# VH-VL binders against f4iux6r469to655: the designs that were tried, part 24

Target 1, 187 residues: f4iux6r469to655
Amino acid sequence: RLLQRLPGCVSRDLIDQLTVEYCYLNSKTNRKKLVKALFNVPRTSLELLAYYSRMVATLASCMKDIPSMLVQMLEDEFNSLVHKKDQMNIETKIRNIRFIGELCKFKIVPAGLVFSCLKACLDEFTHHNIDVACNLLETCGRFLYRSPETTLRMTNMLDILMRLKNVKNLDPRQSTLVENAYYLCKP
Short names: E, the ipSAE of ESMFold2; O, the ipSAE of ESMFold2 at other seeds; V2, 0.75 times the mean of E and O plus 0.25 times the DockQ between their complexes.

## First folded at step 8 (VH-VL; framework fv_mosunetuzumab)

Design q2 (at its last look DockQ between E and O 0.03; V2 from the best seeds 0.00; counts 0 for: pae O 16.7 > 2, placed apart)
Fold by ESMFold2 at other seeds, look of step 10:
Structure q2 (fold): chain C 187 residues (1-187), chain A 119 residues (1-119), chain B 112 residues (1-112)
Amino acid sequence: as target 1 above (187 residues)
Amino acid sequence: EVQLVQSGAEVKKPGASVKVSCKASGYTFTDYYIHWVRQAPGQGLEWIGWIDPNSGYTKYNEKFKGRATLTADTSTSTAYLELSSLRSEDTAVYYCARDFYGSEWFDYWGQGTLVTVSS
Amino acid sequence: DIVMTQSPDSLAVSLGERATINCKSSQSVLYSSNNKNYLAWYQQKPGQPPKLLIYWASTRESGVPDRFSGSGSGTDFTLTISSLQAEDVAVYYCQQYYSTPTFGQGTKVEIK
């Protein structure tokens, strides 16, 4: 019922209204169903990730198993896919990493997880990992760069990114993607 | 609830082909790979391959390449394994299984389909 | 292909006692970039498909009793059933997913 409305929440007002209505359905079974619905956001609907992350943040103070379950599922998905080069479907990896990045901005995903994901992509900076790293940076890189607690780590990661761009033989699309991600973090 | 429901048992002669179906329900079929694993009587598990229903791409265990064909029909949410040039050593229970987003560990399994190859 | 070897092939354990199953891989299944061991354990009862117990070597699947635990790293892994129950009589398989999936030959657990 209420979960059918999730894909239609294309504004702050719509997700906030649904979140309020959902508060009246606070049972363990309903919380698990919500987490699964949020996790299974359609790959074609990446614009929903910020709104889903907002809902999670609003519910987190009273329903702490919602953020913990969602973050664990996203981390497991990332780790399952990160080294597998015969994966042809980049869209799943992009959905995954952008959701992690959005949740980081709402302080649901700890910055340490974001840096671990970024490090894993930079350690093997080829194939899909280039796109995944750049999408993570586009989503939350500027947030982490401007946050005093994480500025130094983000600066170090951005330095590594640009060194890799200069020493790897990236095609023009990926080279542009890296440059754009860098300057979104450090204009 | 996630379910994988397979077609019924088959008896085949050597040299024939068999096609096993696996109908998925309770999730978005195109978001998850379907794997096929077989188990000869009284023996362990052997991975055959996977299909990505979204793209139609496949990967095969080299042992089965050339004899196994994996397909998927997104309109019916059904995956298929076809195994050709059957031999008596192909007698096994054939399982379909879903992995966790390409992870290649298997959280949901079909009930299995016994394929018996004998003269 | 990474070969998975289990030991013992079978064991008999008294109710309430500990059962220990070992699994050895021919190559490391630890990915250094994320520090994860790509290893799973399954339980299979007669006439049934395998059931997932453990993934990432030590993470228990939801609904699996806490008497089941996984440990080990790299090439050497262990499944432990701390207090064997009657319903735990089954064949247990390890499986690596670092590369092309492969399974151990299985370990049959029986009541002594």
Scores: ipSAE 0.497, ipTM 0.827, lowest interface PAE 2.7, mean pLDDT 91
Fold by ESMFold2, look of step 8:
Structure q2 (fold): chain C 187 residues (1-187), chain A 119 residues (1-119), chain B 112 residues (1-112)
Amino acid sequence: as target 1 above (187 residues)
Amino acid sequence: EVQLVQSGAEVKKPGASVKVSCKASGYTFTDYYIHWVRQAPGQGLEWIGWIDPNSGYTKYNEKFKGRATLTADTSTSTAYLELSSLRSEDTAVYYCARDFYGSEWFDYWGQGTLVTVSS
Amino acid sequence: DIVMTQSPDSLAVSLGERATINCKSSQSVLYSSNNKNYLAWYQQKPGQPPKLLIYWASTRESGVPDRFSGSGSGTDFTLTISSLQAEDVAVYYCQQYYSTPTFGQGTKVEIK
């Protein structure tokens, strides 16, 4: 079936071909199955997120429930996990936030959601939330910094991030991670 | 369609052990925790613990530490609860339930497995 | 652990009338950073496993009739069935997922 091919779409050409073929299966049941398959990308296959996001963006113009369902599921997942500290939750949090970031670059996730997620991480500057914030910035931070409508908000968030790094006791790995994310956004 | 299908009812004597299975289908098994919850006859719900099928890590309700063991077999998409040193008060219906992406609220439940402990 | 206390333990309601079930937590389950109440409601019909009705205190799960609604915040929550139907005879449980999950003791709803 076409959804079995999703994990193999490791290039623009492959995901675009599958997307064209999928357009001919336009039923409510098939759209729900697609959203579930996209959302259930394995935590170890982060390279697929950009291609999945590209597919969603292509389908958004004619199948508006696909982006809306996926974004709602991702937001619910973020809100469920943001204060949880279990070690296995970190991998799920990283998948979640990178998917949100990729969808933001394709104009599927609004920037407001990205800033809300970032603020939640900065408000509770824990070991996990530092990693989550940095992964978000690495995914879409430069995009938001270079976009005129979001430059000021992104600049303010980056300034808060650096202040928190300076006043909190970060281990060397996390201190480096924060610095790398900051300068990736503002070279 | 997400399904959790549990093994059949069991009758055990005090001091024995029981192992209940929960076979999952319709989703990526390793992406969701499996929780176990029990319900004694005519009583409310009591959380036992969870397992992350991806890592094998577990967490237990303190009441069950030392007696409950949660495992998962990713090749068969099956989670297991083993409860040892059974007592008559362990008579209950045992449910497996999937949490929503580590959230600890439960969107899908198995049909339940009655475990009866009697001498 | 966060203790969840429901009231009443049981209630009888005439068909078509409103049923109201209360749930109180020993600690707030509102996380201020996301403004979400980590509270769910379950229905358990006779002879069946529990079924999720509501999460985030007020969001209905897909397929749940709109006569079911949840409200409240912080420590005090309610489940309301606006017009009780025969198929709503069940025990209802609240559950918090702010920390290690715990359930209320249950509220049995019967037809009067």
Scores: ipSAE 0.631, ipTM 0.855, lowest interface PAE 2.1, mean pLDDT 91
ESMFold2 (binder alone), look of step 8: mean pLDDT 93; pTM 0.942
ESMFold2 at other seeds, look of step 8: ipSAE 0.000; ipTM 0.454
ESMFold2, look of step 10: ipSAE 0.487; ipTM 0.813
ESMFold2 (binder alone), look of step 10: mean pLDDT 93; pTM 0.942
ESMFold2, look of step 11: ipSAE 0.403; ipTM 0.789
ESMFold2 (binder alone), look of step 11: mean pLDDT 93; pTM 0.934
ESMFold2 at other seeds, look of step 11: ipSAE 0.000; ipTM 0.482

Design q3 (at its last look DockQ between E and O 0.05; V2 from the best seeds 0.00; counts 0 for: pae O 14.5 > 2, placed apart)
Fold by ESMFold2, look of step 8:
Structure q3 (fold): chain C 187 residues (1-187), chain A 119 residues (1-119), chain B 112 residues (1-112)
Amino acid sequence: as target 1 above (187 residues)
Amino acid sequence: EVQLVQSGAEVKKPGASVKVSCKASGYTFTGYYIHWVRQAPGQGLEWIGWIDPRSGYTKYNEKFKGRATLTADTSTSTAYLELSSLRSEDTAVYYCARDFYGSEWFDYWGQGTLVTVSS
Amino acid sequence: DIVMTQSPDSLAVSLGERATINCKSSQSVLYSSNNKNYLAWYQQKPGQPPKLLIYWASTRESGVPDRFSGSGSGTDFTLTISSLQAEDVAVYYCQQYYSTPTFGQGTKVEIK
């Protein structure tokens, strides 16, 4: 079926071709199946997230339930995981936040949601939340820093990030991750 | 289609062990936790624990810790519950259920496996 | 463990009328930092596993008819079936996932 091709869409041309073919399957049940398939992207296939986000953005103007369902599912996932500390959740948390960040660059996720997620991680800046915050910044931080409407808020968040790095006892890996994320946003 | 298919009914004596299987299909097995929940006849639902099939890590309800063992075989997309030192109060239908990305609410359930413990 | 108590234990409602099921938790299941209630509702028909209806106290799972709605916050929650249909005859369970998951004892809904 067409949804079986999603994991193989490793280029802009491949996801665009599938998106066009999918338009012939525009029914409520098929739209829900697509959203579930997009959400169920394997935790180890992060390279697909930008292409999946591109497909969602292409379909958003005529199939408005697709972005609304997907964003709700991603927000629910973030909220269910943000306070859990089990190591086995880190891969799911990273997939979740990178998907949110990619969708933000396509203007499917509003910047307000991204800042809310980032603030939640900074308010409890320990363990997985350090990695989640840094991955979010690596995904869409520069986009938000360079956007006039969000530059000041992103700058403030980056300042808070560096203050937390300086006062927390981060291990060398996390300290490097924070520095890399910061300078990726503000070269 | 998401499907969880469990092994058949079991009859055991007190003190024995039982192993219930849950074969998953229609989704990426390693992308979701599998939970186990039981329901004694005419009674409510009781959570036993979960397993992450990718890592093999588990969490147990303390009531069952030491008696319950959760495992997963990614090559067959199958999760297992083993319950040892069975007692009459362990008579129940045992369900496997898929959680929604660690949320601990369950969007798909297996058909259930009746385990009867009697002398 | 958080104890979930449902009321009534059973409920008889005429076709097309409103059915209301209450669920009370022994502790708040509202997580104040995200303002979410960690409460789900399930429907279980005879000989079948539970089926998810509602999560986050009020969010309807896909494919669940609009006549099902959830409300409440903190410790007090309600499942409402606005116009009971014959296929809605089942036992309904609430479940919290704020901590170790626990379920209510169930509410049996019948046609009067």
Scores: ipSAE 0.005, ipTM 0.495, lowest interface PAE 13.8, mean pLDDT 87
Fold by ESMFold2 at other seeds, look of step 8:
Structure q3 (fold): chain C 187 residues (1-187), chain A 119 residues (1-119), chain B 112 residues (1-112)
Amino acid sequence: as target 1 above (187 residues)
Amino acid sequence: EVQLVQSGAEVKKPGASVKVSCKASGYTFTGYYIHWVRQAPGQGLEWIGWIDPRSGYTKYNEKFKGRATLTADTSTSTAYLELSSLRSEDTAVYYCARDFYGSEWFDYWGQGTLVTVSS
Amino acid sequence: DIVMTQSPDSLAVSLGERATINCKSSQSVLYSSNNKNYLAWYQQKPGQPPKLLIYWASTRESGVPDRFSGSGSGTDFTLTISSLQAEDVAVYYCQQYYSTPTFGQGTKVEIK
């Protein structure tokens, strides 16, 4: 019932209000239902990901299994999709990686997981993996570049990204996408 | 403190296989690739391959493709090198090493595992 | 594979004096798009694994004394120990990571 309101939380105030109300429903069954609802965010509603990530971050201190379950499900989804080439999966891949990126900015996903996902895309820098890598960078790349603990790692990954753009024969759309992602991270 | 602790020395006969372990601690195991490098007695360093512990992806030096198998167990934070069809020239110290995300230079190394192949 | 050739194979240097080790690659390891040389230097003492000294040709790893410096670009690189200490007796390796990693054959540094 409270979960039916999730898709309507299109502002910071709305997601915060729902989060407070949810604290009164703290049972294992209810936490599991919440995680499934968050994970199943509509592919067409990417604007919700930051608000869902905010809710998870707010609940993390008192409901440790919520972030744990959600992160595990997102990582499993990434691993299952990273090699799939059929076009119908691109929207799901983008939702997945942007959710991972948003959770990283809220300190729920460790930076190491983000770098591992990015490296997986760079190791097979073709097809959907180009779009996935660029979307990850657009979501959290500047955050990681500006964070002292991760600046060196992000700089190295951006250098690899540009190396691959110049070595691979990318079409103009892909080349522009890579350039835009790079510039967004490193002004 | 980042540590890579390898299994003990092994003595093998030609044609056998060996499996060397590398237990990681002090960092997020799935966040870094593990490389394997060997050094024959009195010789230089030779790269064998890498594994991404998170995805299970591997890349091998062509010299070892077909004989080397790299695996990782995330539940124990342990990487493994298995080398099959051993020959006398495989006698070496085998090192695991951590790379810095795709840079392929190695900031931390295990202590090494001597594998001796003798008939 | 990119072949890495070090010179000399060994050298003897008096304590407090400069030691210079050269490394030449069979093709450039400078990536023009980012202007980075994909070259590292390692120190290996007897019974120990290699220890990273320098990456990107000239950047010292954390905790490495400033008497160690790297220079060069493209195909020609140099490791310099400005004032040799007793603990610097070791074999030194260069390594490229532009492509499949390969190492130089090593340079043994000894006290004269």
Scores: ipSAE 0.000, ipTM 0.478, lowest interface PAE 14.5, mean pLDDT 87
ESMFold2 (binder alone), look of step 8: mean pLDDT 93; pTM 0.941

Design q4 (at its last look DockQ between E and O 0.79; V2 from the best seeds 0.00; counts 0 for: pae E 4.5 > 2)
Fold by ESMFold2 at other seeds, look of step 8:
Structure q4 (fold): chain C 187 residues (1-187), chain A 119 residues (1-119), chain B 112 residues (1-112)
Amino acid sequence: as target 1 above (187 residues)
Amino acid sequence: EVQLVQSGAEVKKPGASVKVSCKASGYTFTGYYIHWVRQAPGQGLEWIGWIDPNSGYTKYNEKFKGRATLTADTSTSTAYLELSSLRSEDTAVYYCARDFWGSEWFDYWGQGTLVTVSS
Amino acid sequence: DIVMTQSPDSLAVSLGERATINCKSSQSVLYSSNNKNYLAWYQQKPGQPPKLLIYWASTRESGVPDRFSGSGSGTDFTLTISSLQAEDVAVYYCQQYYSTPTFGQGTKVEIK
């Protein structure tokens, strides 16, 4: 019942109200259902990811299995898809990586996971991995660049990104995408 | 709660076609690929192909290309395998199975549909 | 296609003893960029569909007993049942998902 309201939570107030109401349904079965509903956010509804991440952050202090289950599912999805080169997975890859990035900004996904995802994309910097890396940077790159504890690692990763752009023969669209992501992180 | 329920057993003559259904429940049907895998009597498992119910895109094991057709009906949450030009070697149990968007490991399986091809 | 070869084809193990099943791939199923082995293990009991036990070579699926473990990397993998139970009588399959999915021929486990 409450989970049907998730797609309608398009503001901070709406997701916060639903989160409060959800606290009264605290069982392991209900928490698993919530995690699955959050994970299955429609590929066309990326605007919901920040609000879903806010709900997870709010629940994390009292329901530790919600963030841990969600993060594990997202990591498994990333790893299962990063090697696959068919174009029919790009929308899922973008949803996946943007969700990971949003959760990182809410301190739910550790920065280490974000850097691992970015490294995997940079290690084979072709095809979908270029778009995935840029979407990750657009979502949480500046956050990590401005955070003192991660500034050095993010700077090193951005240096690698620009070296790859210079070495690889990227088409104009991808070259522009990389430059835009870089300068969004380091204006 | 996740269930994949397949259609009943079929007996066919060589050269005929068969269409096996797989009805999904307990999850968002368009959120996962459906795979088809077969197992001849006393034999191992053989992957046939997958369909993305959201887009209708498919991929086939080369062995079955031209004979196998995978389809999905999102209004009924049902996936279909059609196999044509049946041979006695096609006698097998045919399974549908779910994966996460092309991960190609299978967390839920249907009960199987026995297709027997005999003259 | 990546060929998966299991050994032995069958084995008989006393209750409570260790069962070890080997799986070898014709090519590495390790993707170096994420350091993951694209290998799964399935259990198939008589008259039933396969059931997922292990993925990423060593990650146990939810609800799978602790006595099941997977190990190995690259081309050589092992499924271990640390203390065989009567309910573990089944055929076990390895499967790679690095490329076009392929399965091993199966290993039948019986109680001695």
Scores: ipSAE 0.377, ipTM 0.784, lowest interface PAE 3.8, mean pLDDT 90
Fold by ESMFold2, look of step 8:
Structure q4 (fold): chain C 187 residues (1-187), chain A 119 residues (1-119), chain B 112 residues (1-112)
Amino acid sequence: as target 1 above (187 residues)
Amino acid sequence: EVQLVQSGAEVKKPGASVKVSCKASGYTFTGYYIHWVRQAPGQGLEWIGWIDPNSGYTKYNEKFKGRATLTADTSTSTAYLELSSLRSEDTAVYYCARDFWGSEWFDYWGQGTLVTVSS
Amino acid sequence: DIVMTQSPDSLAVSLGERATINCKSSQSVLYSSNNKNYLAWYQQKPGQPPKLLIYWASTRESGVPDRFSGSGSGTDFTLTISSLQAEDVAVYYCQQYYSTPTFGQGTKVEIK
C-alpha cells in the first residue's frame, strides 16, 4: 500500500507526492501505522531520514500526533541505548541520532532534546558515544550553530567536545571524527 | 496489531529436548530483539536470553549452561527456543517477549507455552 | 546480577482503596547522565502473560489506567494503585533493565 512506497522515496518530489496521497487516508489507525513505518527506517538507508523528516514536518500542521509519537519513540530509543555498550550495534544508534538531528532541522525535535542527547554522550565520552555525538553534530550541528537562539549553547558544547578530545586518549579514527564534526559546525 | 503467537503445550520426559516457536506479526521482525522468559508453577519470572533476529546474535543467562539455543527464521518471522537435557525443574510456562531495541523492557508478550517434564 | 526484592509478598485490599507495592534493587538503576531510572512494572492476571504497566519508573504505558502510578529513584521504587478495581487482582512484578534483566519475586494483590 502507500507505506510500502516509503523506502523508495529517494527524492523531494517522491516524498512530497506520497505525502499528498497519504493525506487522503487520514485516520488514527493510519497515523500510528505511518509513525511505526517511519521509525523502522532501515539502518542501511540513512539517506531516507531527511525525506521522512520532511514528510513529518509537512503533516505536523494537521496531524499533531504524528510528530509527537515519533519524537517520543526516538527519545525512548536513545535513552534505552546510551549507556548500553554490550547490546546494540552502532548502526542502530547512528540511525536513531541522525533521525533526531534531521527532525531538529525541520523544527519537529526541539533543540533542547538535541542538547540533552549531546550532553549525555559528552558525559560519558567513550566507545559508541563518541561516534553518536559526532553523527549528531554532522547532522544538525551547523544548523544549531547558525541559529541565533542556540548559537551560544552550541558554541559551548563544541568547546567541551574539543577539550574532551584533548584530554581523552582517542584512537586516530575517533579523533578525526571529532575534528571533522567540529569543523562542519564552525570553521 | 503486534502479536506473538507461540506453539502449543508440550509434555516431555527427562533428558529430552523441546523446541518452542514464537511467530511474530504486525511489525518489522528484524527491528526488535526477542527475549525468552520462563515461569515455573507458582513462581516468578526468570530471564533465559535474547536473540537479535537481524544478525542472529544471542545472549544467554549463565544458568543455562549450553542447554538453551535461540534461533530466528526471518523468512517466517519466527523465533525459537530449544531447551535440551530437560529436568523436572524445567517444568514452566515459557514466554517470548519483544524488546524495545536493546532496552530490555518488554512491550509485547506471547501467550506462553506450558512445558511439562515428567516421567 | 542486580537483585530485585519486592514487599509485601501478598496484599489484600478492599475495592476502591489504595494498594502500595514496594521494590528495592541491590544497586542503583539510575543512570545519572540521562537521569532515568531503568525500572519497569508488569501486571500478570491469572492465566495470562505479563503486561507492561510502567517504564522509566514512572512513565505509564499507553492504555494503562490513571490509577496506576510509579515513583521512586535509585534503589527504592513504589507502584501505587489509587483505587483498586476488581480487574486489578493480579501478581505485580518490578523489573530492572539497567543491566541484565532481573525481576522481583512478585506481589500478589487480592480483594479483601
Scores: ipSAE 0.259, ipTM 0.745, lowest interface PAE 4.5, mean pLDDT 89
ESMFold2 (binder alone), look of step 8: mean pLDDT 93; pTM 0.942

Design q5 (at its last look DockQ between E and O 0.84; V2 from the best seeds 0.00; counts 0 for: pae E 4.4 > 2)
Fold by ESMFold2, look of step 8:
Structure q5 (fold): chain C 187 residues (1-187), chain A 119 residues (1-119), chain B 112 residues (1-112)
Amino acid sequence: as target 1 above (187 residues)
Amino acid sequence: EVQLVQSGAEVKKPGASVKVSCKASGYTFTYYYIHWVRQAPGQGLEWIGWIDPNSGYTKYNEKFKGRATLTADTSTSTAYLELSSLRSEDTAVYYCARDFYGSEWFDYWGQGTLVTVSS
Amino acid sequence: DIVMTQSPDSLAVSLGERATINCKSSQSVLYSSNNKNYLAWYQQKPGQPPKLLIYWASTRESGVPDRFSGSGSGTDFTLTISSLQAEDVAVYYCQQYYSTPTFGQGTKVEIK
């Protein structure tokens, strides 16, 4: 019942209200159901990811298994897909990486995981990995660039990104994605 | 409670076609790929292919390309395997299996459908 | 395709003893960029479909007893049952998911 309302939480107020109502259902079984509902966010509804991440952050202090289960599922999904070059669902890869990025801004995903994902994409900077890297940077790159503890690592990653753009033959769409991602991080 | 329920056993003659169904429940059907794997009597497992129910995209083991067709009906949450030009060596139990978002490891399996090809 | 070869084909182990199953891939299933081994293990009991035990070579699926463990890297992998129980009589398969999925030929485990 409450989980069916998740796709309708298109505002800060709506997700906050649902989060409060959910606290009354706190059991191990209910927490697992919530994590699965959050993970299965519609692939085409990327606007929900920030609100879902807000809910997770609100619940994290009292329900430690919610963030841990969700992050583990997202990490497994990333690793399962990152090296696969087939026509496997690009929408799933983008949902995955944007969710990781949103959770990073809410301090649920550690920056180390984000840098690990970004490094994997830059190490094989072709095909979907270009799009995934750019979407990750669009989501949380500026946050990490402006955070003192991560500024140096993000700067180094952005330098590698631009070097790869200069030495690779990117099509115009991907070249524009890289430029946009770079300048969103470093205005 | 994820469940994959397959259609019943089939007996076919060489040269015929068979269509096996796999009805999914307990999860969002369009969020996971459906794979098909077969197991000949007393033998190991052989991967046939996958379908992404959301997009309709498919990938096939080259061994089956041209004979296997994977489809999905999102309104009924049902995946289908159609195998044509059947031969006696196609006698096997055919499984549908769900993967973790294109990972290609299989966390839930259907009960299997025996297809027997004999003259 | 990556060929998966298991050894032994059949194994008889006394109740409570350790069972060890080996799996070798024809190519590395370790992806250097994330340091993950793309290997899974399945248990198939008579008359049942396969059941996932292990993924990422060593990560136990939820609900799988602690006596099951996976190890190895690159091309050489091992499934270990530390204390064989009666309900562990089954055929065990390794499977790579680095590329087009392929399975080992299976290892039958019986009680001696």
Scores: ipSAE 0.268, ipTM 0.751, lowest interface PAE 4.4, mean pLDDT 90
Fold by ESMFold2 at other seeds, look of step 8:
Structure q5 (fold): chain C 187 residues (1-187), chain A 119 residues (1-119), chain B 112 residues (1-112)
Amino acid sequence: as target 1 above (187 residues)
Amino acid sequence: EVQLVQSGAEVKKPGASVKVSCKASGYTFTYYYIHWVRQAPGQGLEWIGWIDPNSGYTKYNEKFKGRATLTADTSTSTAYLELSSLRSEDTAVYYCARDFYGSEWFDYWGQGTLVTVSS
Amino acid sequence: DIVMTQSPDSLAVSLGERATINCKSSQSVLYSSNNKNYLAWYQQKPGQPPKLLIYWASTRESGVPDRFSGSGSGTDFTLTISSLQAEDVAVYYCQQYYSTPTFGQGTKVEIK
């Protein structure tokens, strides 16, 4: 019942209220149900990802298995899809990578996972991986660029991104997406 | 709970067609692929293909391309396998299975549907 | 297609003893960019559908007993049942999902 309210939490106050109410239902079964509901966020509702990530961050201090389960599911989803070009799951891949990026900004996903995902996309910079890389950068790239611990790695990745754009024959949509992602991170 | 409930056993003559249904519940039907796998009596597992219920796109094992047709009805959360030009070697239990996040490995399976092809 | 070959075809093991099942792929199922082996193991008891045991070669599915473990990389993989129980009598299949899904021929595990 509380899980049906998740798609309606379109503000910080709404997700925070639901988070407080959920704390009264703290059991292993309820935590697993919550993780599944968060993971299955509608592919058309990307605006919810920041709010879902906020809920996870709030619960992380007292329900440590919620972030660990969710991150494992997202990582498994990324790894399952990254090299499969015959899959038509671009919306799923975008949801996946944006969720990973949002969780990184909330300090739930470590930066190492983000860089691993980005590197995998840049290693084979074609097909859906172009869109996935750009969406990851749009979500958390500036955050990582501004963070002292990760600035150098992010700068190197952005340089690689632009070199790949210049040597690959990208269609206009993808070329624009790469330029927008780059300049959003490194103005 | 995630469930995949298949239609009942079928007996067919050679040359006929069969259509097996797989009704999904407990998850968002359009978010996961449905795969079909068969098992002839006393034999191993053989992958037939998948359907993405969201797009209607399919992929088939080349052995079955041209004879197998995978469809999905999102209004009833039901996937279908139709196999035409049946032969005696098509006698098998046919399973539907849910794709783990598009990975092509299967976390939930239907109970199976026995299709018997005999004269 | 990637051919999956299991050995042995049949295995008889005393209760409480270790059972070891081997699986070989005709080409590597390791993707170097993410360092993951695209290999799963299934258990099938008589009259039942297959049940997922292991994915990514060594990761146990939720609810699978600790006595089941997977190991190996690249082209050589092993499923180990550390202390065989009566309910473990089944046929076991490996399956690759690096490309078009294919299964091994199966290994029947029986009580000696």
Scores: ipSAE 0.465, ipTM 0.807, lowest interface PAE 2.8, mean pLDDT 90
ESMFold2 (binder alone), look of step 8: mean pLDDT 93; pTM 0.939

